# VHH binders against Oxidoreductase NAD-binding domain-containing protein 1 (Oxnad1), part 7

Target 1, 295 residues: Oxidoreductase NAD-binding domain-containing protein 1 (Oxnad1), of Mus musculus (Mouse) (q8ve38)
Amino acid sequence: AVCTQAASWGLKASTLRHLTLASIIKSRRKTDHLERTASVLRREVMAAAKVCEITHESPSVKSLRLLVADKDFSFKAGQWVDFFIPGVSVVGGFSICSSPQRLERDRIIELAVKYADHPPAVWVHNKCTLDSEVALRVGGEFFFDPQPTDAPRNLILIAGGVGINPLLSILRHSADLHRDHADKGRSYEIGTVKLFYSAKNTSELLFKKDILDLVHEFPEKISCSFHVTKQTAQISAELKPYVTDGRITEKEIRDHISAETLFYVCGPPPMTDFFSKHLESCHVPKEHICFEKWW
Key: E = the ipSAE of ESMFold2; O = the ipSAE of OpenDDE; V2 = 0.75 times the mean of E and O plus 0.25 times the DockQ between their complexes.

## First folded at step 1 (VHH)

Design o6 (framework vhh_ozoralizumab_d1; at its last look DockQ between E and O 0.02; V2 from the best seeds 0.00; counts 0 for: pae E 12.5 > 2, placed apart)
Fold by OpenDDE, look of step 2:
Structure o6 (fold): chain B 295 residues (1-295), chain A 127 residues (1-127)
Amino acid sequence: as target 1 above (295 residues)
Amino acid sequence: EVQLVESGGGLVQPGGSLRLSCAASGFTFSSYWMYWVRQAPGKGLEWVSEINSDGSSTKYPDSVKGRFTISRDNAKNTLYLQMNSLRPEDTAVYYCAADRSEYTLDDWGSYEYEDYRGQGTLVTVSS
C-alpha cells in the first residue's frame, strides 16, 4: 500500500503587490540659469556695474542698487540680467525691479535677490559690499514695452514671492507712463494696473511701501491686493485694507478678464502654471498672457 | 493625510450611465485642479477630464467629449464624473487625481509635485 503522499503544492497566493502608484515626487533639479535661458534672447551689450546701495528688504531678500554708466545699456520693464561676478564661475539670473526711466535718469538699476544655495545669491548675501563691481547683460522676453501708437491696455500683474521683481519693474514703468502722459501728452496712454501679490506673510511682501506709494499716487489707475498665506502676526492698520489672508483665487483674476487686458504672471512654477492654465481656460488670447517661471 | 476615495463604479450595459464620486480629505480641496484618469486592462493611464479649482472651466479629450461631465462640490470636498452613453472601450479603473502643486510662494526650494490618486473604482461596460 504505497501511500502516495499528495504533495499539496500550496499555491503561494501571489501577493498582488498593489502597485501603490507611488507619488513619483519628481524633484525638478535646479537647472543653471544659463542653461534654462539658453534659447532666450539677450542684448549684446555687456556693461560694468557698481553696487551703490544695499538694503535688506526682508529676512531673506537683499536689494542692490547698481550704477550702470554705459549709455548703451538699456532694458525693458520685466527683463532680467545675467549677473557676472568676478571670481564666481556661475552666472546669476536676476530680474530688474526698477523702471527703465530710472536707468535713463539716474543710471541706476535695482535687483532684489533672495538667499539661496546658489553661488551668485550667496555672493550677494555674504560677500557683496558697496563699490563691488559686476558685469550685466540684459535678457528675457517677459516685458512690457508699449509704444505711443499702441492701443491702451489694462494690466493685471500676478506676483508670487520674489516673482514681484519683474512685475514691480512693470508697475513702476506704468507709473512713469502715467506721469509722462500727464506732463507731455505724447506718451503711451496706459489703462488701469492691478497688482495681485502673494507672499507667506506681510514681512515677506517685498517693496510693499513702494507699491502702496504708487497706489496712493494714482488711486484711479493703480491698485494692489496683497495676499498672505501664513500670516501669524497682527497686520498693521496701514496694510490691513490691502491684505487678504489666503491665496489669490481664480475668481479674483477672472473678474478682470477683458479684451483690453494683458496678464503678467511671475512666481513659483506651480503658481505660474496655475494662473496661465486658468487664463487659457477662460479663453484669454495667448498673446495677452505673459508668464515667467521664477526658479 | 491626503485621501481620495473613489466610488460609483460598477457593471453597466452599453449606452448606460454611471456617476462616479471622489471624496477628498486631508487637503484644501477647493484650491486644487482635479482630474479623472482611467486605466483599461493592459493599457496605460488615460486622462479623461479636468476641472479647475472653482469649477468654471472643464476639459475633456475627444474620446469622452460630449459623453462625460466633470463637476465638483467644494463645500462637500467631492469630485464627480457623470458618464453617459458608455461604451465597452470605457471599461477601466477610474481614478480621481489632485494636481497638488505644493509650492511655497516664498521658497526657491525644490517644488515637489505630488499627484494624489485614489484607489480607483472599476467601471465595466458589457452586454
Scores: ipSAE 0.012, ipTM 0.301, lowest interface PAE 8.7, mean pLDDT 86
Fold by ESMFold2, look of step 2:
Structure o6 (fold): chain B 295 residues (1-295), chain A 127 residues (1-127)
Amino acid sequence: as target 1 above (295 residues)
Amino acid sequence: EVQLVESGGGLVQPGGSLRLSCAASGFTFSSYWMYWVRQAPGKGLEWVSEINSDGSSTKYPDSVKGRFTISRDNAKNTLYLQMNSLRPEDTAVYYCAADRSEYTLDDWGSYEYEDYRGQGTLVTVSS
């Protein structure tokens, strides 16, 4: 009953289409981090860091916790690091997904690294162990760093796929600011924050528990909406109230437009282009729209 | 050229066993997460199992958990699926697949478990 015809039920054309598309994507996405970011400002100081915890966030994403003892090392929520690995000549570039306060208190930053056939990612997934040592240098102009006297702002965070990493840093920072302001104005008075996070399916939504924990801690200040575009598996009862089938809509975003709202957009270029154009067409000032470009 | 070649399909009675193989070439096999998916006649694709790059983590849907075992031999660039206690509902064309995610997070790469797929091997479970 083994039959070549059964193996070729229209899947042959689909298989060829997928292989062709994959080859095009692979050739377009093999750009060196330092080359892509050559004009971006960097902190002058490099710092040694040690891997103190390794966890699996998904089938293809591994998280590292790095101890950075150097007190002069600092970053702003949303920034990335140049990631220098002994014995690896290619320099990695990874968005920091932990908050600046976590670094201030514990000397820890967290990175989430998706597997790729790219030397820094291969090292993180296949070679990295506890106590592995690397060097870091902070860079990037996509960040949220309000000062205590700045006007109060609401935040809308729009994440697609792996674009969640810098936005999780901003979300965690926002929660830290809410906690700090409860000490009777000891820090910036942040407004409400809503995260719109899109992925293929719920298994590809990273940090779901971390995000929901923040929503539950600050239910009147922090909220989220998960959007899945190709969900096939059953969605858990815990997650269902937060999940919408389909892409993030223009209407959902439009309801949040105000003079007090800042927008942070990070994800695939088509998503980033779409939302930046939409917000500009709704007359949101350009200085209230922050997005991360990638090529 | 990336190639995935499945083999080991055939006719088996309910309760029987089969072992599928997938020979991989044209990419660094030991660096990729691998998957099995299946398609019953007239049905859509169904995810069957996954295994990470060094084989330390495996996952299965409830429909096959406890009956199917995914494994890999990185020295031979080969992926395996051991299927035990087969049922008529397991009748399908089985495909192996590789996760194409080759880009770092700062390249905003995407996660996709069926970037590369073989031609498939037919498994028929019939009494």
Scores: ipSAE 0.000, ipTM 0.117, lowest interface PAE 12.5, mean pLDDT 79
Fold by ESMFold2-Fast, scan of step 1:
Structure o6 (fold): chain B 295 residues (1-295), chain A 127 residues (1-127)
Amino acid sequence: as target 1 above (295 residues)
Amino acid sequence: EVQLVESGGGLVQPGGSLRLSCAASGFTFSSYWMYWVRQAPGKGLEWVSEINSDGSSTKYPDSVKGRFTISRDNAKNTLYLQMNSLRPEDTAVYYCAADRSEYTLDDWGSYEYEDYRGQGTLVTVSS
């Protein structure tokens, strides 16, 4: 099953006179998250949540922190929520970008929502305020949930645009497990994690500080490579060591292929298709490749 | 290389049937919603049918509902349109399309998916 946060696309009557194929497909696009993900398993808990913090991660992306008091509400790193808004008939779908441990400790989850002409996204950007109340239900099959008896695996995370959201959850969960191992002295180990994150320019790379803080905390376990495809401004000295001009390449990914490596890819369909074909051509087993489309 | 190749069109009498096929390659066919659209001579494009990634959901406009059936074979990367009870007004070039033209190239930039469709297959319904 594929988990998808769909951006809305509408056509007005005035645009119907000389329709292009692209216009027709866009008007038929299933922007209803429930319809696109009807076959994807949900948890049974429907939980109330209140907005407790609102920030802007970029000019087009707003982050919400939601307090979820219901202790039966839980998720695995990489999963998303059905987002039910009072008075809005369209249900949103948003990946959780915070870690499961943050929910267990603070009863908080974090969502990051890109502006789109889609009723839930419009509500988040134009109507949502502190103490706004919504209902949440967890779903998704794109997750990282290693057990202590599992063999250690290395992770390669490949993110494009807001596809960073579920991958940041996985990255943060990995960091939590490394902290738990160090603090508790347990023999349970997870492997290394490397994030490849592509955006048009550095201003559209979300969570740069959060990501680099994790890299600096666990330099032997966590690494990252930012890719910018249309950078016009000069790159800051702090970011320069982590930034590569141009797209994420097949060669870079090939260097990480091994029997112990799991691949998580989340981004636009052209990106997920590109890496899916490449990994399949390199004989990576399908069970070692997880994809989620960014919509 | 991304390709859609339609086949199965031809000349049929009113009330006849045709089965169209679309062979897809160069992308993960099983992950995408697929569409049939048509263009009659001298007219604009018209949506004919849609099917979700696993084939569990299909939709049709009233003009073809009950007469046309969309289906897919993900193992063969092939989309089908079974057309029954054909009418002269069904005469058109039929195009297979993937739900790829909805995405901007801004985040990737490596591949052109805008207006992604095949060359089409002509269906003529005439006595």
Scores: ipSAE 0.092, ipTM 0.607, lowest interface PAE 5.0, mean pLDDT 82
ESMFold2 (binder alone), look of step 2: mean pLDDT 80; pTM 0.805

Design o9 (framework vhh_ozoralizumab_d1)
Fold by ESMFold2-Fast, scan of step 1:
Structure o9 (fold): chain B 295 residues (1-295), chain A 123 residues (1-123)
Amino acid sequence: as target 1 above (295 residues)
Amino acid sequence: EVQLVESGGGLVQPGGSLRLSCAASGFTFSDYDMYWVRQAPGKGLEWVSEISSSGSDTKYPDSVKGRFTISRDNAKNTLYLQMNSLRPEDTAVYYCAREGDSYEFWESGMDVRGQGTLVTVSS
């Protein structure tokens, strides 16, 4: 596992603090994905992809399923794509939320795109149709790719808003590995996974049913806690056991700290900075803390 | 440290006016959108008004639109709320809030740090 920390990019802690402030300013200025991620490693393959399914996860979020026929195209759970649209000069950046096994089996990846007034998001929401063609290039150093010789690790995933996207990929990959272990007896064992996912209300929590289906399939290996900070509507009976009022707290996360635990944090800069600093202050090794900021 | 200090509240008759002030310190005031929010006894926080960092854009809910005016003075690091035609239902503690940039306030969108100023509209 590699992280978007100072060790991965050669940045110092003081530089990362300045980068956090700069990220907020850049987000307000709506700068290009390629400019923000210029130093991040990309895979060499540029693959053509066709839109084969479009669904809505919420009124503001569209999910695209893309057929990628090029067999040299591959990714690790948690990585994103540069999204090249014919006729659009601005390149999009979107995390893959499907698992690597889905790509290997079906040649499909899934992206979930929140509406924004940025050209790639506008294209996805207003112009994209079935059979629309795009080009994709994989990038990112935020991923979970355990090897058979690795000691089993427990995962704590901390998601805010659309930061769920790469963490859902990691969650789905973990489920695939548990399924292979149970069915084939040839896969190596991995540890447990717990997802903490925060939004203002339950309607802003994406993929609730998909997440709960995995929890129900592997109740001893996968668990989740949804956090809502501004819930006014009544919570459904199905969700109620999994929902906590209020923000994800330092204490909740601290209770999961151990030598065998890896932390993945993805969300807006204030959230990712808060939890990465807290974990470091609790003496969690930097290589056990992976985080990614949405720009 | 970030500080927001509200003032200008008091007891007023229905139909009266009050002007609230918020003195901001510990951050670059001109970089942040600012809000007024209120909390009536036994109720949650209610959004009252919003102003962009430059002061060019303002927003109001229907409950106060046409009666309240938000403004700011970036040179003085001060936010204002002019309240006219006050009604008994405007009775609340009024808080100045900054655009949320810390995790504690990120999901709420607003950083409410001040002690507030009490506005009572009663005969």
Scores: ipSAE 0.014, ipTM 0.289, lowest interface PAE 7.2, mean pLDDT 83

Design p14 (framework vhh_8pnl_2)
Fold by ESMFold2-Fast, scan of step 1:
Structure p14 (fold): chain B 295 residues (1-295), chain A 122 residues (1-122)
Amino acid sequence: as target 1 above (295 residues)
Amino acid sequence: QGQLVESGGGLVQPGGSLRLSCADAGSIFSDYDMAWYRQAPGKERELVARIYSGGDTNYADFVKGRFTISRDNAKSTLYLQMNSLKPEDTAMYYCARDLYDYSWGSEYFDYWGQGTRVTVSA
């Protein structure tokens, strides 16, 4: 169960033949994102970007807002960027969590980066400051980009941990389309979106306020279910209606299967493999199951 | 979330066998890749064996054919069966819980136990 052949190893086959297992594991931790994702399509534009805001989404996750002045830079909701840092030889790979409309309106994208001992993540957490300059290139095949002539489809988004990042982009894009439809009339319609988001406890759920703001703005179109597997602390009154104790179940997902439903799964390999295989076993067409997992 | 607790180390003669255990009180044991590392005095910590959540295994060349990694998800326990032990296997052995960094393309080991000492007598 790999996203792309050879990409999960982060090294070319000829290099792997000459390494011990310990060296291979160490090399994967230090591997260039470009090598791992060599077969994945990129957009042509390489754009300069400047850090204009830094926030902490949690103790282990920093959010960056990047100003991208190049008007030819664009992306589809769910895509990621190659992240080029001056003076850092390792290229980062980070999913965009903001919407395409935010880029069109404000020339801003948002990235959320979990701490790791990988050089790009270390740079984001320890060296990055306001006005730091980087270069970006868009890539990825995990996206939601409905066309006006398409029949409305319902979305089920299944997120684990920081797998929320590209799914938040998709959720925000869906909200933008509902907002446009409400303002401009009924010329273009999309279906409903439901987010299932699993973490150990509520403090590890990212973007809770942003997600709930969208649920409250579009209560008939956007819904969410937060799942906590090891909650020991009291859940706040505001979150309690949205929180379910225990894992996201096969039964809950099965209840949403229909011909008009698309599934987007993003999270740790065990979770992603579990849900994609379950959906396949329920005879959901392959083209209605989109997933992305990280190595 | 629970702590990783290693056991089963001890003193053994060259050619002997030991079985190491690592108990994870955490309820998400089955969701994660697990690994055994070792560290000899004055040396860096090195990977010995890895077992993926799906059951696939990988071994360092220096233990291949001698060591076997396994897991019991119902008991939240990781094992390392060590056969044909050599003086060079003398080290503190640690189990680690492999957390994939769920941001694009990273992985790291963030949970370590206290370790269990293996001495192969000279």
Scores: ipSAE 0.000, ipTM 0.160, lowest interface PAE 11.5, mean pLDDT 79

Design p17 (framework vhh_8pnl_2)
Fold by ESMFold2-Fast, scan of step 1:
Structure p17 (fold): chain B 295 residues (1-295), chain A 124 residues (1-124)
Amino acid sequence: as target 1 above (295 residues)
Amino acid sequence: QGQLVESGGGLVQPGGSLRLSCADAGFTVSSNYMAWYRQAPGKERELVARISSGGSTNYADFVKGRFTISRDNAKSTLYLQMNSLKPEDTAMYYCAKEYSSGWYDLEGTHFDYWGQGTRVTVSA
């Protein structure tokens, strides 16, 4: 499969003249998700969803499981939703971190929302309860959706902070495909997946147990490397084999470059720019470098 | 993804001055804000001062008129000039690079990079 890059701001020349004005406008006015992503394709379905579970992934991140009864609602691993809250005029934008198969089987999607001083995030953290109702619409061009005729590809997933969310969806989808491949006639072969996931410390690494469960289920197909940049507390024995002190390095990523490898990068803008630029400088084709860019 | 490195902390008498510096390790993406936060023993981390890429500044009420935040974008360096220091200014001071980051969850999340901190002690 080939991945689709999300909308990006490659308009360097026209942007340069008004760079300071754009910065001032962003400081004064909170840019709405719908305005920022206006050019990004949406699916037509608007689906009602009900909150059926709320958990904390970290002190600053709350996970929601949403029941979506509408059978016409579907998504590709890596996509996000417009999040419409009754009584809240601002529309949220949140990546789906569960797999497409979870939605097909259980009618559930999972979102993980970091606290922010912004109405949708405030609602999720302060007002959302079990049975709260919202409306969802799928969008995004950052996804992994391999087709039967595609040559098997290896995936390198590079995550920073809550950028793990869409990459966890891709990781979970890959695991689903590996399980289906074990059943004759259900799926086609796909390559290996390696996740590089960076956070400040181990408590800020989201979904550690879920990720390691997949590594242990498919040790020859799924692997991970957690990176911590400011760890002060002792690392547990279970995590030590998977944790590296320091940032994800260019050398480590370069060791995985090949004709059959797709790179998915999701994290803060400096991280996304750094790795996408590095991979491009190593002559990786642009269609093999998947990321979202909103600056 | 780079590191923020604070320096310039130390021991100073009440009424003294210190200049803190924060070097950003080589990232080229513009941030909405760079900021100084502090954390005193047994207290939560609190914002001291924030500066936009365009130079607009915001200060906590408890430092207005005493502290000045500035940045050198060419050197990727943030500064905090601290004057008329008081014992209650004693804290670990942290540099933060804040982004308006809709792509995390596509809307409204701020992404923060934090430095390791530099200690400021104000006592006689």
Scores: ipSAE 0.000, ipTM 0.177, lowest interface PAE 12.0, mean pLDDT 79

Design p2 (framework vhh_8pnl_2)
Fold by ESMFold2-Fast, scan of step 1:
Structure p2 (fold): chain B 295 residues (1-295), chain A 123 residues (1-123)
Amino acid sequence: as target 1 above (295 residues)
Amino acid sequence: QGQLVESGGGLVQPGGSLRLSCADAGFTFSSYAMAWYRQAPGKERELVARITSGGSTNYADFVKGRFTISRDNAKSTLYLQMNSLKPEDTAMYYCARETVEYDFWSGYTFDYWGQGTRVTVSA
């Protein structure tokens, strides 16, 4: 070897690795939430919100419960918020994972934020405290809002990673409607809902207890299948009946195709594109396939 | 979680062949799109070849007809067969997953790629 390389150029292999991936991604995907979603409809209300509870859903994900006193603030299950932080110029985009009924009753919404080197996520993980104040505006076209005159529909929810958040809102809303119907017909009947939720291991599956509580409350109406791709740790007895090793397969999804079924897909773009294209290739009508476009 | 380990690099004469391998530890099945990148001394890292989970392939113009990317999903191993090697192919070769996880809350997360394997084409 040549004894003198004058050419490190100040860059290390890890820096060059990040730089290469970032350059490829930036050429295809926007990083600014407001710019990326500029054409997406927003509700007119800007509301102040106060952090009233902070929990950890996993080692990398923090859940915030926000008190929203403004009674004109409302959302549909599956929608997200623009998240405005005082002193932070970058606006976050976070899906609401709680139900619309929780907001109506308690004036609370729930957000779950995975750690990232992005100013809103850094603020949530490193600076946010109880009583921190933010401003919120609702947006998004990905939602489930059935009307009393609608025919009952079955839902298939396909979640990957943090894509669970808007789908959990939809799942919780479905459970609320089932409770209202059981409560002497306060609401209309809706069909069944099945959640397929994929992560690398069970520790990265968010809201497991909340999801299983709903399955146990409505075993004939709500079901779930957790999929783990890289599980090395022992699976708990509670989770074992609901966990499948390996990815969510095309065959599993095809077995649920019918005229009465709506599909909601949310997760990483490769997963979302894969399942939406597969469903279209199986001649599912486009109006029966709901997925979020993030770019 | 998901360490990629490249092997098969070495010194060859112009016109020679090498086969690179990239193993995901423990034979864990990966359904991700996979790619080979290379970085020559003093140059930026560039895409060489890509293979999707379904087996569709794409190649950089400078390797078309000479290199073949393939995968063995049962072994969780990615391969690059390099034929008719030229001095211009001298570089560190890196295996990467081309999967990016994005969500509205946190932005992008990136899978790790390997430490690389050195290929030198010289008389």
Scores: ipSAE 0.000, ipTM 0.109, lowest interface PAE 19.6, mean pLDDT 79

Design p20 (framework vhh_8pnl_2)
Fold by ESMFold2-Fast, scan of step 1:
Structure p20 (fold): chain B 295 residues (1-295), chain A 123 residues (1-123)
Amino acid sequence: as target 1 above (295 residues)
Amino acid sequence: QGQLVESGGGLVQPGGSLRLSCADAGFTFSSYAMAWYRQAPGKERELVARITSGGSTNYADFVKGRFTISRDNAKSTLYLQMNSLKPEDTAMYYCATELDYGDYVGEYYFDYWGQGTRVTVSA
């Protein structure tokens, strides 16, 4: 661990008491990130991080780039962080949308946070500045981490709204592996990746340029289909070839079912439940279906 | 599991009242903002009223003061009380869910959007 600055933070006793009470009472909904994910494995490392860039990805979504100097901090594509803010008693939960290779090379991770009436999201949108300091701990069991001895697998990524965040990490990791393979043959081969990404309209589709840059770099290995359900404005010429009006259909997903295909689904509960149930009804093995819900 | 079911529509005289209901026992109702939409023949669906998970309400100008949206989280039921009905209120009325985090009302909510209930206001 590299100590650069001392951070003073902690959960208030009243917050811890509330979380404990909610856990005991079965009629209480588990809404807090720490409480909802209490049984989910965490990595041991607690790392200091500094905000080094802030951008707006959409009118409602702010992106943070965080410098994580601690060399023991690592993650797998698709994982999230516990987000500890000094002076804020509520702990945030945010998926990492950058790749593991970006962290190894530059010590940078990227988070994208949609505005919500929730203290960590309010802090990101209203109080966070360049050089703001936070603490991070990696968690999550929704990830893609292929090994050299593994048989090549094709990936189908199904994203809704902010559920794109962990799937973008997986997409970016896949691109990194293809890039390594395409050079002097240093890396092992992996299969193809296709992203299905649904939102109300094109302005709510996050990371369009980043996604299309990867499609254009690896047109035989990476593809995408954007779906818009409530589009009223004109679609730009650049996006038009990749945009389908209407929802992601069961038929489109069924066309990709094979023994070599892994499915990753992330989005609102109704979408996630719909696709996981549909894939099970098509006899896809449970271990080939990975899903994560974001409320 | 997840189909929203609207009820309470019918034929009524101008100035009359109707109470619409929307129910689904299989849905995580209390976590979502809920809305009533309507669609008249040959027109687009338009928002009538919205209620957040916390109970804050918004109304379209054309129903403000006449309609009241409410929810019963224990019964997983959404209501629309319609008073002083006008011929212009004639439409199919639909119940829908909205997500706060996603700010996303997609077609995945068609399993969770109702089939609609018909309201006809005629002289």
Scores: ipSAE 0.000, ipTM 0.216, lowest interface PAE 10.6, mean pLDDT 79

Design p23 (framework vhh_8pnl_2)
Fold by ESMFold2-Fast, scan of step 1:
Structure p23 (fold): chain B 295 residues (1-295), chain A 124 residues (1-124)
Amino acid sequence: as target 1 above (295 residues)
Amino acid sequence: QGQLVESGGGLVQPGGSLRLSCADAGSIFSDYDMAWYRQAPGKERELVARIYSGGDTNYADFVKGRFTISRDNAKSTLYLQMNSLKPEDTAMYYCARDRGIAVAGTEYYGMDVWGQGTRVTVSA
C-alpha cells in the first residue's frame, strides 16, 4: 500500500481528536480591537492624520508621530485611538503615549506599536512611511484628568511591556502640569508620580531616555523603578541607579498605599489581574484603582 | 449585540445549594474578566464574586467559603456554585463581563455587558 505524506506532519490523530472545532478556530484568530471594545465610548470626532516622524524605540517597537490638523480632535492622558488604515479592513487600537499639551501646542500625537502578526501592526512595521495618511477616533476610559477642585493625589503607575504607552502619556501629562504650576498661577498643584516598569531585560524597556529626562527635570515630583526579570547583559551606568533585579512585588507596591494615592495599572492580563486583585485585597477603594489590559 | 443569559435560580430552603449559569454568545469569552453581582430589593447592586481572564478568583467576604465561581471557556459559560444558602442571599443575581478597563470615580466602568438576572429566593 502507498502511505500518504500526511504522516510527515508530526501530529498524531489521537492529539487532534482532543481538539474541538471551536478551540481550533479560536486558536487561529487574533484579538479584534473593535469587537473587544465595542461597548467602550468613543469621541465623536473622526480626524485625518499624517505620519510626520518614524523612529524605532526597540527592535520590535516602532514609534509614529502623527500630525492631526483638526482642532476638534482632543484626548485625555491614557486614552487610545481607533486606527483606520486606507486599504486595510482591520482597525487597529493603539494607546497615545504623548501628552494632551503636545497635541494642543504642536497638533502632534505619538503612538508606539509592537510588531505582531496582525494587519494594523504589520502595516505600521512594513508599509508605513512619512506622509502616510490614516484616520483616528479617540476612545478609552483609562485616563488621568485632574480638575482644579480635586484634592492633590499621588500616582503609582505600574507598567508591563507595551502597557507603558498610556502610562507614559499620564507621566508626561503630570510633568506638563508641574511646569504649568511653576509658571505662577497657570495650574493647580498635583502630587508625586512614581512609575514601576517591568520587562525581561533593559533592551525591552521602552522610552528609558524620555522617562529619565522627566525624573531629572522634576526629581522631587517624578521617580521611577525599572524591574528586569531575565537580565543577562551588563546594565549601563546611567540605568543602574533605577534598575531592580526581579519582578515588581506586592510588598513594594503596598509600601506606597495611602488615602491620597491613585493606582494606574497597564499591561498583560496576568500582571493587571495580579495587581488589581492585590490592591483590592489591601482595601484600596475602587475609585483609586485604574487598570487596562492590552492583549 | 451579544447578550449574557443567566439561569439556575429558584426557591431553596436555608442550608440548600444552587448552581447559577451564565451563557455568553460572544466568540471572545476567554478574553473577559467575568463577575457575579446581586441586588436585593431596596439595596444597591453588589459584587459577589469575580473570575479574571487568567483564572484567578476574588470573593466578597459575605460569601467566602460558601460560593465558588468558575468558567468553561470552551462552552463560553460562567458558573456560580452556591452552598449553605442563607435568607440574606435572597436577591436577583446578575452576570457581567469586563474587559479589564476601569475609570477613577466610577465603580462599574469596564462592566461592558450585563445579563437580565436570575432570581434566588431562600425561604425561612
Scores: ipSAE 0.000, ipTM 0.200, lowest interface PAE 12.5, mean pLDDT 79

